# Miniprotein binders against Putative transposase y4zB: the designs that were tried, part 1

Scores and structures below are computed, not measured.

Target 1, 356 residues: Putative transposase y4zB, of Sinorhizobium fredii (p55729)
Amino acid sequence: MITTGTPTTRRSAAGTAGADLCPVERCGEPARPGGRLERQQPSPLSPGQRPLADANARRPVAVFAETFGLLAGQLDRQTRREGRAMLRLIDSTPIPLGKLCGWAKSNGRIRGMKMHVVYDPDSDCPRLLDITDANVNDAQIGRTIAIESGATYIFDKGYCHYGWWTAIAEAKAFFVTRPKSNMGLKVVRQRRIKVAEGDGFTVIDDATVRLASKGDSKLPIPLRRLTVKRADGDTITLLTNDRKRPAVAIAALYKGRWQIELLFRWIKQHLKIRSFLGNNDNAVRLQLFAAMIAYALLRIAARLNRITMPILRFTDLVIRCLFERRDIAAIERPPPVNPSHRRPRCSPHQMSFAYV
Below, numbering starts at 1 at the first letter of every chain, in headers, positions and changes, except where a header shows other numbers.
ipSAE, averaged over its two directions, is called F for ESMFold2-Fast, E for ESMFold2 and O for OpenDDE. V2 adds 0.75 times the mean of E and O to 0.25 times the DockQ between the complexes of E and O.
Where letters were taken out, [cut] stands.
Atom coordinates printed by the task and the answers are left out, and those that the model quotes come from them; centres of patches stay.

## First folded at step 1 (miniprotein)

Design A1
Fold by ESMFold2-Fast, scan of step 2:
Structure A1 (fold): chain B 356 residues (1-356), chain A 87 residues (1-87)
Amino acid sequence: as target 1 above (356 residues)
Amino acid sequence: SEELYEEAMKLRLEVWKLEEELKKIAKEGDPEKIKEAEKELLKALSELIRVWEELKEGSPEELKEKIEKLKEKLEELRKKVEELLKQ
């Protein structure tokens, strides 16, 4: 006879490097939930009073991770979402290294890397970053993510792990995902269908479901299935443990998941990570944190110039402005009808900022 | 595959530009034409989101064709928006 066990809480790797095989570094980990700068930077806060000793030279990744955490904390503080749901978009992207870095060997061993991210769309900043071997399954890493009570985790069907979904529910958190095509779902109760239109989609079905076979033993939590018809006529199925929120709201959360893909493309395209990576995990981690620091700095620059558009759009406009000699201040104004007069080159002085 | 992801990102930036232009002309332009352009833009955005989902799972050959069609559709929408802006 098996006892019910005692611990109901599971601690994930919370940014502790060293003994970890796949270290996880939390954005703003030294900071409290509000992103307090003083907690991220113990006094004194000046760079000259916090030099990295030679003995720590072998851990430059830790310094970059801390710098990213401080910048992410500043963004989180500036874009607080008081009274709104805590959103956590989860996804991963492969970093192709084998043929570029000579990690692929004649004996058939292929070495590639994969970047795992937990992204907060409200702050427009990653909360967690992890780098693993490319052959590690998304679901395996997902299950190591520390669950925040009250948060809503949005992820694709690659994160199918029933134990982790159960842990999310038990932690008083929520998830929104898509079921795998071979997942057998059985309707337990048909909810009243109130066809509801959102921005670019319509919810056409809403039901309480369970796994058809052995469902209660494998996934012993209440489930809700939504059928969503998109503007292009495509129909998708969503699965969630949130039985209270309106169907349109849940569908809208999942629609927002694509934002993490834009972050991935920005990192790869603008910083050409593949051109900078060396032959080991430290080089990969260092380059990725450098990319995230650049992202955070651009986000801060956008805020300083009171630009509320998505960072990828702002970055695109800044680059165009440099080439077209337009003023950054004009980015959110209708451009004049092809004027003949030269515009001054976009000044980077608005991208400067004080950390103190 | 990597090049297709970059093309998809460029198309997302184009969607944002068209959204911004439609917001500007929504204050003065032809309401019916603006609504039609908004509807077409939403359809294009939905198709683009599907392309991103499929890039993670699907075959690059089929997705290249879809991306090419989206480029054509967004270019057509850009011309319609420019026409609305002038009119």
Scores: ipSAE 0.215, ipTM 0.654, lowest interface PAE 5.2, mean pLDDT 66
ESMFold2 (binder alone), alone request of step 1: mean pLDDT 71; pTM 0.580

Design A2
Fold by ESMFold2-Fast, scan of step 2:
Structure A2 (fold): chain B 356 residues (1-356), chain A 87 residues (1-87)
Amino acid sequence: as target 1 above (356 residues)
Amino acid sequence: SEELEKEIKEAEKELLKALSELIRLWEEGDPEEAMKLRLEVWKLEEELKKIEKELKEGSPEELKEKIEKLKEKLEELRKKVEELLKQ
């Protein structure tokens, strides 16, 4: 696996009407049903036009995606119960797909995948995970994310979509991002100059702005612009609709985006340990979801403190979700306490976990 | 300072390495022992958060020593996990 650089080809992967998302909402009863909205979204290719063989091949991935959503939802609920802020870090990372033989490379048909993540730093677990072809635009995926009231969405300039930013504000949520280099901004009100120092940065400007040309019709929300000087002397510009938080706090939220990079590095290193890639996109997707399921299980165990659900039961729950076709609502509940004699772990189940 | 911020990021990377090996122990080796060690890693995560909070208030040299000790504890934990992993 290549850790940097994606293959560039003149052949693009076939476009999709939307990406395959694994939102926490698909596994529960959401206040904002992103998964339901996504399922109701029209597709240019009707279900009846999709290949039957492809649908059958994707079934294991769907089960893993549902299992991940279930576990991520449990961590998210615990984070909310602890009264922590609802933070949503958004980013994507390329996933290199094994090596191709020379004959395939001669035709410029090297393909890559991209993993899109919505990450909650307080739960230290992704809330949403989507795997697409590398040519799918980050902003296109971002726009499909269901907006949670009170949440703060943190993303880079690749997620520039004025309609989505407006929807975030209208949902009583917040965003922190960077403007595109060609974005024209007009100062509406200069805020009190607070040169404020944070950890490794200084906020040197704070102003209320809007788009210069037809700003009210394109982006009819008040924007706040921060200029942040990094310790190396470079400056970056931040945009947010949050007018109440101190400038240092907003800058710190954006600085915290590096946490997604650590997650991406961990996932890529974990996949290398298995060393079983190849050109089977389904196998890679299974490995990614399995890694995230394992990650979520470890986070849940860490947060329980008092282990009322032993690791063996966690393992059984995952296996049952993957192989026993149960209702999602029933899967979250542990079985009644039954002090059974110690049972040996099933080799087939261990084999399935090891291969995923 | 930037130097301390860089050291904190290095400590965070060591933390993720420990977590990666711990997940491997859970999948391939001893899941019960992996869970026990996960609780130890959680304590180190909290210690790192305290160090990050003290960055604004503590002395740079004392904080650097705390970060180095945290890295040592993470390395010891990684060695313990490696010893438990079966190949």
Scores: ipSAE 0.000, ipTM 0.167, lowest interface PAE 15.7, mean pLDDT 62
ESMFold2 (binder alone), alone request of step 1: mean pLDDT 82; pTM 0.760

Design F1
Fold by ESMFold2-Fast, scan of step 2:
Structure F1 (fold): chain B 356 residues (1-356), chain A 91 residues (1-91)
Amino acid sequence: as target 1 above (356 residues)
Amino acid sequence: STVKIYVIIEVDSPEEAEKLAEEIKKLAEELAKELGLEVEVTVRVEGNRVLVWVEVEDPEAVERFIEEVKKLAEELAKKLGAKVYVRVEVE
């Protein structure tokens, strides 16, 4: 609607003293309030308001992500029970429309979508999967991720949100990320460290930092900055709230982030995201939902058959065995850490049918 | 004993159910081949419903899966108005 005092520049005082009286006298002309003004009054209800049903229809993506998480929950608990580090790699990838339906591009109406994933590299299992329009900012999705105490969240500079970083720290969790190039950092204390070598990298700097100027009001948590020299000679900067773990360990965690890129490549190659219903949101969501159900069920079946190796490594081993004429069944399978000693019990026929 | 865990998904039309079932079946077959698994995922269509099940020989491990699938069905119903059912057969 029309704003009377803003955004126009305000006039202080009345202007010229003598001239201001003349407009006031002109207001003495009869104004008919019940005239055209009364009959032109609009309805209180705006026809531009959208019904609540539209908002409810926008929930499918979050529900599909939660669906996948629940189906994979058994596998994730196995990893936690084994006492392995709780790593969470966060990233997103665009969904290529050319693989879904070529006619969508040919008619000039291209739709952009992307998949957001939280991935556990040790269990080789996506923890969360969301599908959004391509224009949704990565940091917006990051903020919706439930924070697990003790977990370490590893993400790229696209997930820069100081409130979310603060929430991670307040939940007794950790993050490792890269600062945006324009982020001003002030060194508070140079940490006592010798140049330390890791596998394929060297940590050359370690310092306690804060945001320049009024940084404490924007990000009131202790930060640590690492400078890492990679094998190719290039350097990267890492930021973390983990002030206790050795610098080489933190750098190694970030180096492992490439595993989510392999997951994205594998998903795009093997899950055949194909539009069988057309190029609308529901068709794409149904295809991805079907893929995630099939994937989760097979991963659970593999775990129940005591196949505990990561799927990326398992796939690589299967490919190698095919070329080397080895029996695929001979691929090493580690025994479960805590095998069940309880003999099978014959339960009565059980049927649970929940209409929800 | 053998346990069959069913996930039943109800969609808007029989045609959509058939397309969804075909997609799930193809993906399950590709993933089973990739993983070298001997476990079969069965997919069937009944009207506007898709029935997906996995057959497992170790019933102790199945209980955890059943609980996760039940939670899934309840969340789907609550948030989407969608209908997802879980059925378990022991034989």
Scores: ipSAE 0.014, ipTM 0.387, lowest interface PAE 7.6, mean pLDDT 58
ESMFold2 (binder alone), alone request of step 1: mean pLDDT 74; pTM 0.664

Design F2
Fold by ESMFold2-Fast, scan of step 2:
Structure F2 (fold): chain B 356 residues (1-356), chain A 83 residues (1-83)
Amino acid sequence: as target 1 above (356 residues)
Amino acid sequence: SKIYVFIEVDSPEEAEKLAEEIKKLAEELAKELGLEVTVRVEGNRVLVWVEDPEAVERFIEEVKKLAEELAKKLGAKVYVRVE
């Protein structure tokens, strides 16, 4: 028998049932519900609807999902083999209040919010969540994250903070990121790799670099730059302080960052249906965290019952991200409301995404 | 075994609204994963639980961290129980 609390987990020593919340209630935790002294019935209220196929919308998506599912499954296995449970994907996504609360002539100051997440791809579970105003810089939130020795932190160019990168290296941890477009880098040494083929990508360059600063050493840690050509033909540049792992392994870790983007897309699609919840920051924040709790519980349950994630679910997230996702720069600024999608005969308060 | 998450909010009406949002999300995810998720409202509290095998304790810290973040950001009282 295990007694658990939000901060602490304790084992009951006595022959007591272990349903006592005394260890959990220590430090002022709220009492567990149980006024009738009867435990909650284990029977589910909603076992879930059976899969109701939408045949008209599904044929193109299903074919794409099946093809992409094979690649996603291989990527997941590869990412876990390389980084194991010590991977930390960091990103943020804007939550447009106009989609959730736009019926009010809203206070212009609170037009947008950001959700910041640290995500563990091995467990497919968020580790940390934070919600801020949209004007808060991503790097400011990143630097508040406690650094775990041996972990690898994977993030986009919005998290450019030299002091934080230095702190990661000093903590004996690693990062993989993209340089800002205006970042000056100097090649110190070309590494031996000519071209290295990975799963759905090719590494075409690998070099030791330094920040191109004259005598001012703002970033005193050794850096490595990789040039990666993706399956879609686009080329990206990666920066890391990991000088030991093969270039293909580092590129695969960064490719795995799509998992956090897929999570964001999925959440935003589901949350827009529930725009009636309220018109203030607290109501939006509640809706976001409710979604994350339900997601985390289902991912934990799936992992315990089935070691591997269902490919169809993962590929569905990837497809939605590919077809509907904007790039990182566009995501930082929510898309404008399109007037052509508003029906003039509908209620002026029709900001809900309820099905017709 | 089961993992329970309890969320305490300011009013029963707010708890009902929160539970409705969680139910819709849980139905979609349960449909994808073939899992059973239960959401219940008790006064100003929302209870969410999922059935899990004996190895539940391996992942308990992740659920605690999420509940802790929710408590911090909303000022709500959140706790996790395993049965």
Scores: ipSAE 0.000, ipTM 0.321, lowest interface PAE 13.2, mean pLDDT 57
ESMFold2 (binder alone), alone request of step 1: mean pLDDT 68; pTM 0.590

Design F3
Fold by ESMFold2-Fast, scan of step 2:
Structure F3 (fold): chain B 356 residues (1-356), chain A 85 residues (1-85)
Amino acid sequence: as target 1 above (356 residues)
Amino acid sequence: DKRFVILVRITDPEEIKRVLEEARRIAEEMSRKYGVEIYVEIDGNKIVIFVSDPEDARRIAERLREIAEKLAKEYGYEVLVEIRE
């Protein structure tokens, strides 16, 4: 604050020194009774966004999402306590829909669903989860992620949004990504490279770059470009705003992104097991959040009890707890009429609330 | 007003009780979604589950007993599940 002329001292207000003034979007009082900042939009509904699913049906999903957030927060605090880096893997995966799922079809086109995840590899737990129509752009969801100072966000080229990358840098956070093949980059300074061996890869280039001159106003932050040769001989290009970490460390972070694929595989296996619970949009969303809550509970239990039980076995126990109520409700229903005898010929009608 | 009570007694570390408390909140939400009335209380080292229907109480207790047996076998915890009218 005493030193003038340094860009880092821009925090001093004219005439009055003080702490950062919270924006209205962040400084809403938490003690506001019945008021929810995220639910009560300060402006009209976003143009181009389709109406959400039935309001009454969305309430259970919101509660599950909130529960998941609390459990993920507990694991994140444990990871921070251990002094590990704040890593955030970002990706999405399409949700496999059954061939006979009529609710997924509209006007001759199949409407798919997509799950968006922010995953912490150190806690082995998802931090954020969102479920959208498959046509929603990955970068659109990425931009809604609250940026944590000091975190490193790792994502693929589908999350190309210059304003968001700039926001990450301005929040004193980092990103590691891949450039789109048509992105014009200009070398500003070639770094002197030591060919650096990593585990299953080699860094062969390291340079400070920027967007071609027409892009200067679009991405006004310094960038670093790494060229990494994989064990199979293929090369990939990485972009980051982290200019301090060794190149091998940055490449290792991106290689670790494979861990999110393991999570997606596990979730899809769980969905197959529980698909009998329902085929409508809300049943699928509820199953996804229930699966993520089960995963979070598994990770909390494993850490707290120092368990050596295989993950799949412990996951089975947690899943039983979450779906116990559904099985009991099903058992109370009278058994279905024997299909070997005459059945009424009921053509399917659009009945969103008829489970017969 | 007759309630069936499922008692879950835990003699394991505080950590497992915390996990079960989180499971209680999920169970309450599932109860509301599926129309099964279930109330859960924590009483020292006991988890008390109130169920309005004896068939529901039996089914819930059987599933909890199975989970408790697996936890006891794997971790050496003592978990007891019983039904009371």
Scores: ipSAE 0.000, ipTM 0.092, lowest interface PAE 24.8, mean pLDDT 59
ESMFold2 (binder alone), alone request of step 1: mean pLDDT 63; pTM 0.502

Design F4
Fold by ESMFold2-Fast, scan of step 2:
Structure F4 (fold): chain B 356 residues (1-356), chain A 83 residues (1-83)
Amino acid sequence: as target 1 above (356 residues)
Amino acid sequence: STVKIYVIIEVDSPEEAEKLAEEIAKLAKELGLEVEVTVRVEGNRVLVWVEVEDPEAVERFIEEVKKLAEKLGAKVYVRVEVE
């Protein structure tokens, strides 16, 4: 019998939104955050100003300002070099926008914004912050991150880019991630697990792998795959180029990535972002960056000065002072000589607390 | 301690960008900020580089730049690096 089927026209893989995030060698311009932000007229709502009446709120800012400086940068670098792994947690989080946002829209739909962060859990300090349209791919931002030799980069499935993973390995750095479910991995060699049990998890497999179908040309680095059984009974797969650390140690590093989620929750809670619904949508970005600067510096101040009040309370007080202070600005400084050039690197500079 | 802030503001025309850049530069001067500020125009974009030794100085400058951007309904992109 003749069965006539109508051929279904399928689109080829065309998922590239055409974001021009091709880094220029030795950038002479301010860094582009990456991605596009559609412009719509901002909501005309301008609610009343909140009063600032707490004189005691100025005390944390003064203490912070006095403790931040030369010693803070040196202490942070010493701490990282004293027997600790240089850890870099990478993730992004959507920013809660108001109902009248209208500034992050593509193809007739609101896309929102998201914040991209590189975070050092040992120092509790962010090392990089970018705010982009939500449609900017996580892997695209990952590619712009400067690679530090000896560092370990910990990120989720969204940062799958073989060229970047290869660059990390070539820079004598490491990564720990999760493979995509459609990634074909072939076992090359079974490893023996020396220590299988960790805190709240068990490593049940450890193997050297490669991409199936002779994927060596796309990812020509040695890979190691771990299967980890969590306390809830679920298993997760980890992929890394770190062939020296015990399996339990690598699994513990990935478990620790939850710390970046705590940072994201803190930011969203303490910045009161949701209170800016229908106000100036651009103000959200400015406040996010200022708050992140305040957070990073407060972590340093707390370490140097042994702050006795709870860190979150201290940080909240400083952020209120930072955003709501009305004092006269300091004496204007002349522009620096040849200031139009960034450092000769298109990727964002590492956040560090080094004194110049 | 150095805080580097990169601000990119998009407006509707190169002429608006030139006017905005002039207003931002004038604002930094009028406020007497102890901040190294560089302002540059690139097509319909205004690019601002700020190096701040004290993050508290950022708050006032950011608020005033925000007011100028609001006046034009402009898009603002901000990146912060701490070194």
Scores: ipSAE 0.000, ipTM 0.157, lowest interface PAE 15.3, mean pLDDT 59
ESMFold2 (binder alone), alone request of step 1: mean pLDDT 81; pTM 0.786

Design G1
Fold by ESMFold2-Fast, scan of step 2:
Structure G1 (fold): chain B 356 residues (1-356), chain A 87 residues (1-87)
Amino acid sequence: as target 1 above (356 residues)
Amino acid sequence: SEELEEYAKFLEMLVKILEAQLKKIAKEGDPEKIKEAEKLLRLAEKRLEWVEKELKEGSPEELKEKIEKLKEKLEELRKKVEELLKQ
């Protein structure tokens, strides 16, 4: 059927619609919005378009994220007041949902997920957390990170975004990364090669570089390339806009990136998805934030030298404190365990042999 | 009971963290840090309120005594935070 319009409002004072039925050409210029129609890119593409009409719906992810931010903020300010360098390790890790969700859920539908972290090694605490679909590019998330003047951002080649690197330099901050294999670099000036021995590595080259001529305008900032030979014999290339620090110091900063991998290992080993929270994106997000709150509290407690506790137990306590009692009984109940996942496979045909 | 005991231990840890942070903040007088401590205090107070509501007549006396001590300590820390915020 045709659109059944609502009863006419009879907007004409006389109650007749004659004036609208025959528009006059000289008076038919109602559209004069002006000469400036510039789109705001963030507004039409706003993330999180869930209806705000459900204002009474509690958003527990936001509550957890705020709590984490508050605790992480306290550690960061303490580190800054101690005059330490502002280091920011950036990386992401896929969330192994099959291992974390030990049982199938009838109503649970989870797409692949990825956790993005900005980590401060001096406070031993993540500063920022973001959880996205696994198909979101690392560089897309990197460019959303607010740049802190004076900070040094350390990240792998997955965070290649020339505009963001330029923004870091313009903000009077630094980055240390690895160039992608297809990146064409041309030596502008060879720095004096002073082979420098570090702890478990040697710097064997140091040069001022730029993108090859066809790409020069894409990244118009001074760059420095370091070649580092690692203890395992492998050679890696580092790229940075920090032209003042000794090469050994820059290489040591990048070597320290392993610390974010320890955090990822801890999270994966100590995170368990509980069925009462559901098997959807929000349940995973909530438990990741709970784990990070526990981690931050443990760091604060260790710094105060007053409380020591196994991390797993601390994480469990945080989860309990963020939920009401009727939910806690479900947290206490361990997820089902598949024994075959714990035992190393000796042979596909001998896993369960048990004889007299 | 075991749930409430674990919850009480977590509150005890939060209280110790708050006490140490407020002692440090009082020397420095940083308004931003005072506001952050107030937020953490609010979290601890809300969790204590929940534990108090879940306590029953038959709950262990040791747990009741611990919760009462934590309540007193949180009230002390609340007064200290309010005093710092006035400054």
Scores: ipSAE 0.005, ipTM 0.288, lowest interface PAE 11.4, mean pLDDT 64
ESMFold2 (binder alone), alone request of step 1: mean pLDDT 79; pTM 0.751

Design G2
Fold by ESMFold2-Fast, scan of step 2:
Structure G2 (fold): chain B 356 residues (1-356), chain A 87 residues (1-87)
Amino acid sequence: as target 1 above (356 residues)
Amino acid sequence: SEELEKEIKEAEKLLRLAEKRLEWLEKEGDPEYAKFLEMLVKILEAQLKKIEEELEKGSPEELKEKIEKLKEKLEELRKKVEELLKQ
């Protein structure tokens, strides 16, 4: 199952992060440290706004988080029924508040937030969302993710935590990652080299390895190292505990990680369309959950209505209609193209019709 | 309260989407579509609750009337979705 919001994961003592907290508790109102600003100073908010803004941030966030969980669960069950691989892309992306809120620049520091995501590329939907301070290390959040047996977790070198990798293996799950540049690896056995060509890459080495020196006692699991030559001629190294899948299949899984980067790009595009309604954590969390619920609903709606246009374009257009105040009813019927505004590409006067 | 008017327009757009989905569901009888509408109704309920709390700030009577009409339509939509799920 799902890793987020289970009561058992909250019992993992030793710095439990947001990924182990139930959605309701994680999305609760953040504790305010001590007293606020002295009221003798001018308030940046109008006197009547503060109580309503706090209530708005607190109350709907739990509903949105619960709704997101239900939708993500529905999509996950459909994926499992189809017998598709259980893939979990893990990554995070910074959310620079200074670019969205001008007041942050005047503070003399960049206060940022970081969004952590576990993403299922087959359902094209996030499974887990968590928002932390920007200085929280990726590996801290990764290790709090509850592990699903049979799943394959794909993440970058920022998620280096040997205890978590061991837990993944013990749970009968798999991981694919890249080693940090300073990681010492020793070859235990050279696997038979089957130079295998994939789509846009070639696997040129495959070996059983172990962590050098003292590390072997801290990471007592079988490791496999792949060397992959990319289309641009560069090579990358992959580490996995999956010793049975063909090397080209494992390399293809890691190559597919670009899908989480597309999700992050999409989210950032849509966050900039609507400014945050407030500067507190709950207002930001609410907007992120609302966007993800909309995304999940659009995925479900597209499947049910057999939308013929690419789903990414469909979801983008619907979100733009919601946030840019365009009528959603018109989304399948774009405005007619005016031929007089077109110019043939081969025209020697292609630029002469331009108007700024 | 220009921002409040914007939130009301957004809620109206979601309500229109939900009504179109309901029309389709009444013809096709798709149970997955009914669940989709349940989730959309929950989102609308959360948005209307947020807008209603903002109205308590002493907003114009016209906006209060618009919100009450949206609430009525949402309740009608909710009852119809519940009725179709029973089938």
Scores: ipSAE 0.000, ipTM 0.116, lowest interface PAE 16.3, mean pLDDT 62
ESMFold2 (binder alone), alone request of step 1: mean pLDDT 76; pTM 0.687

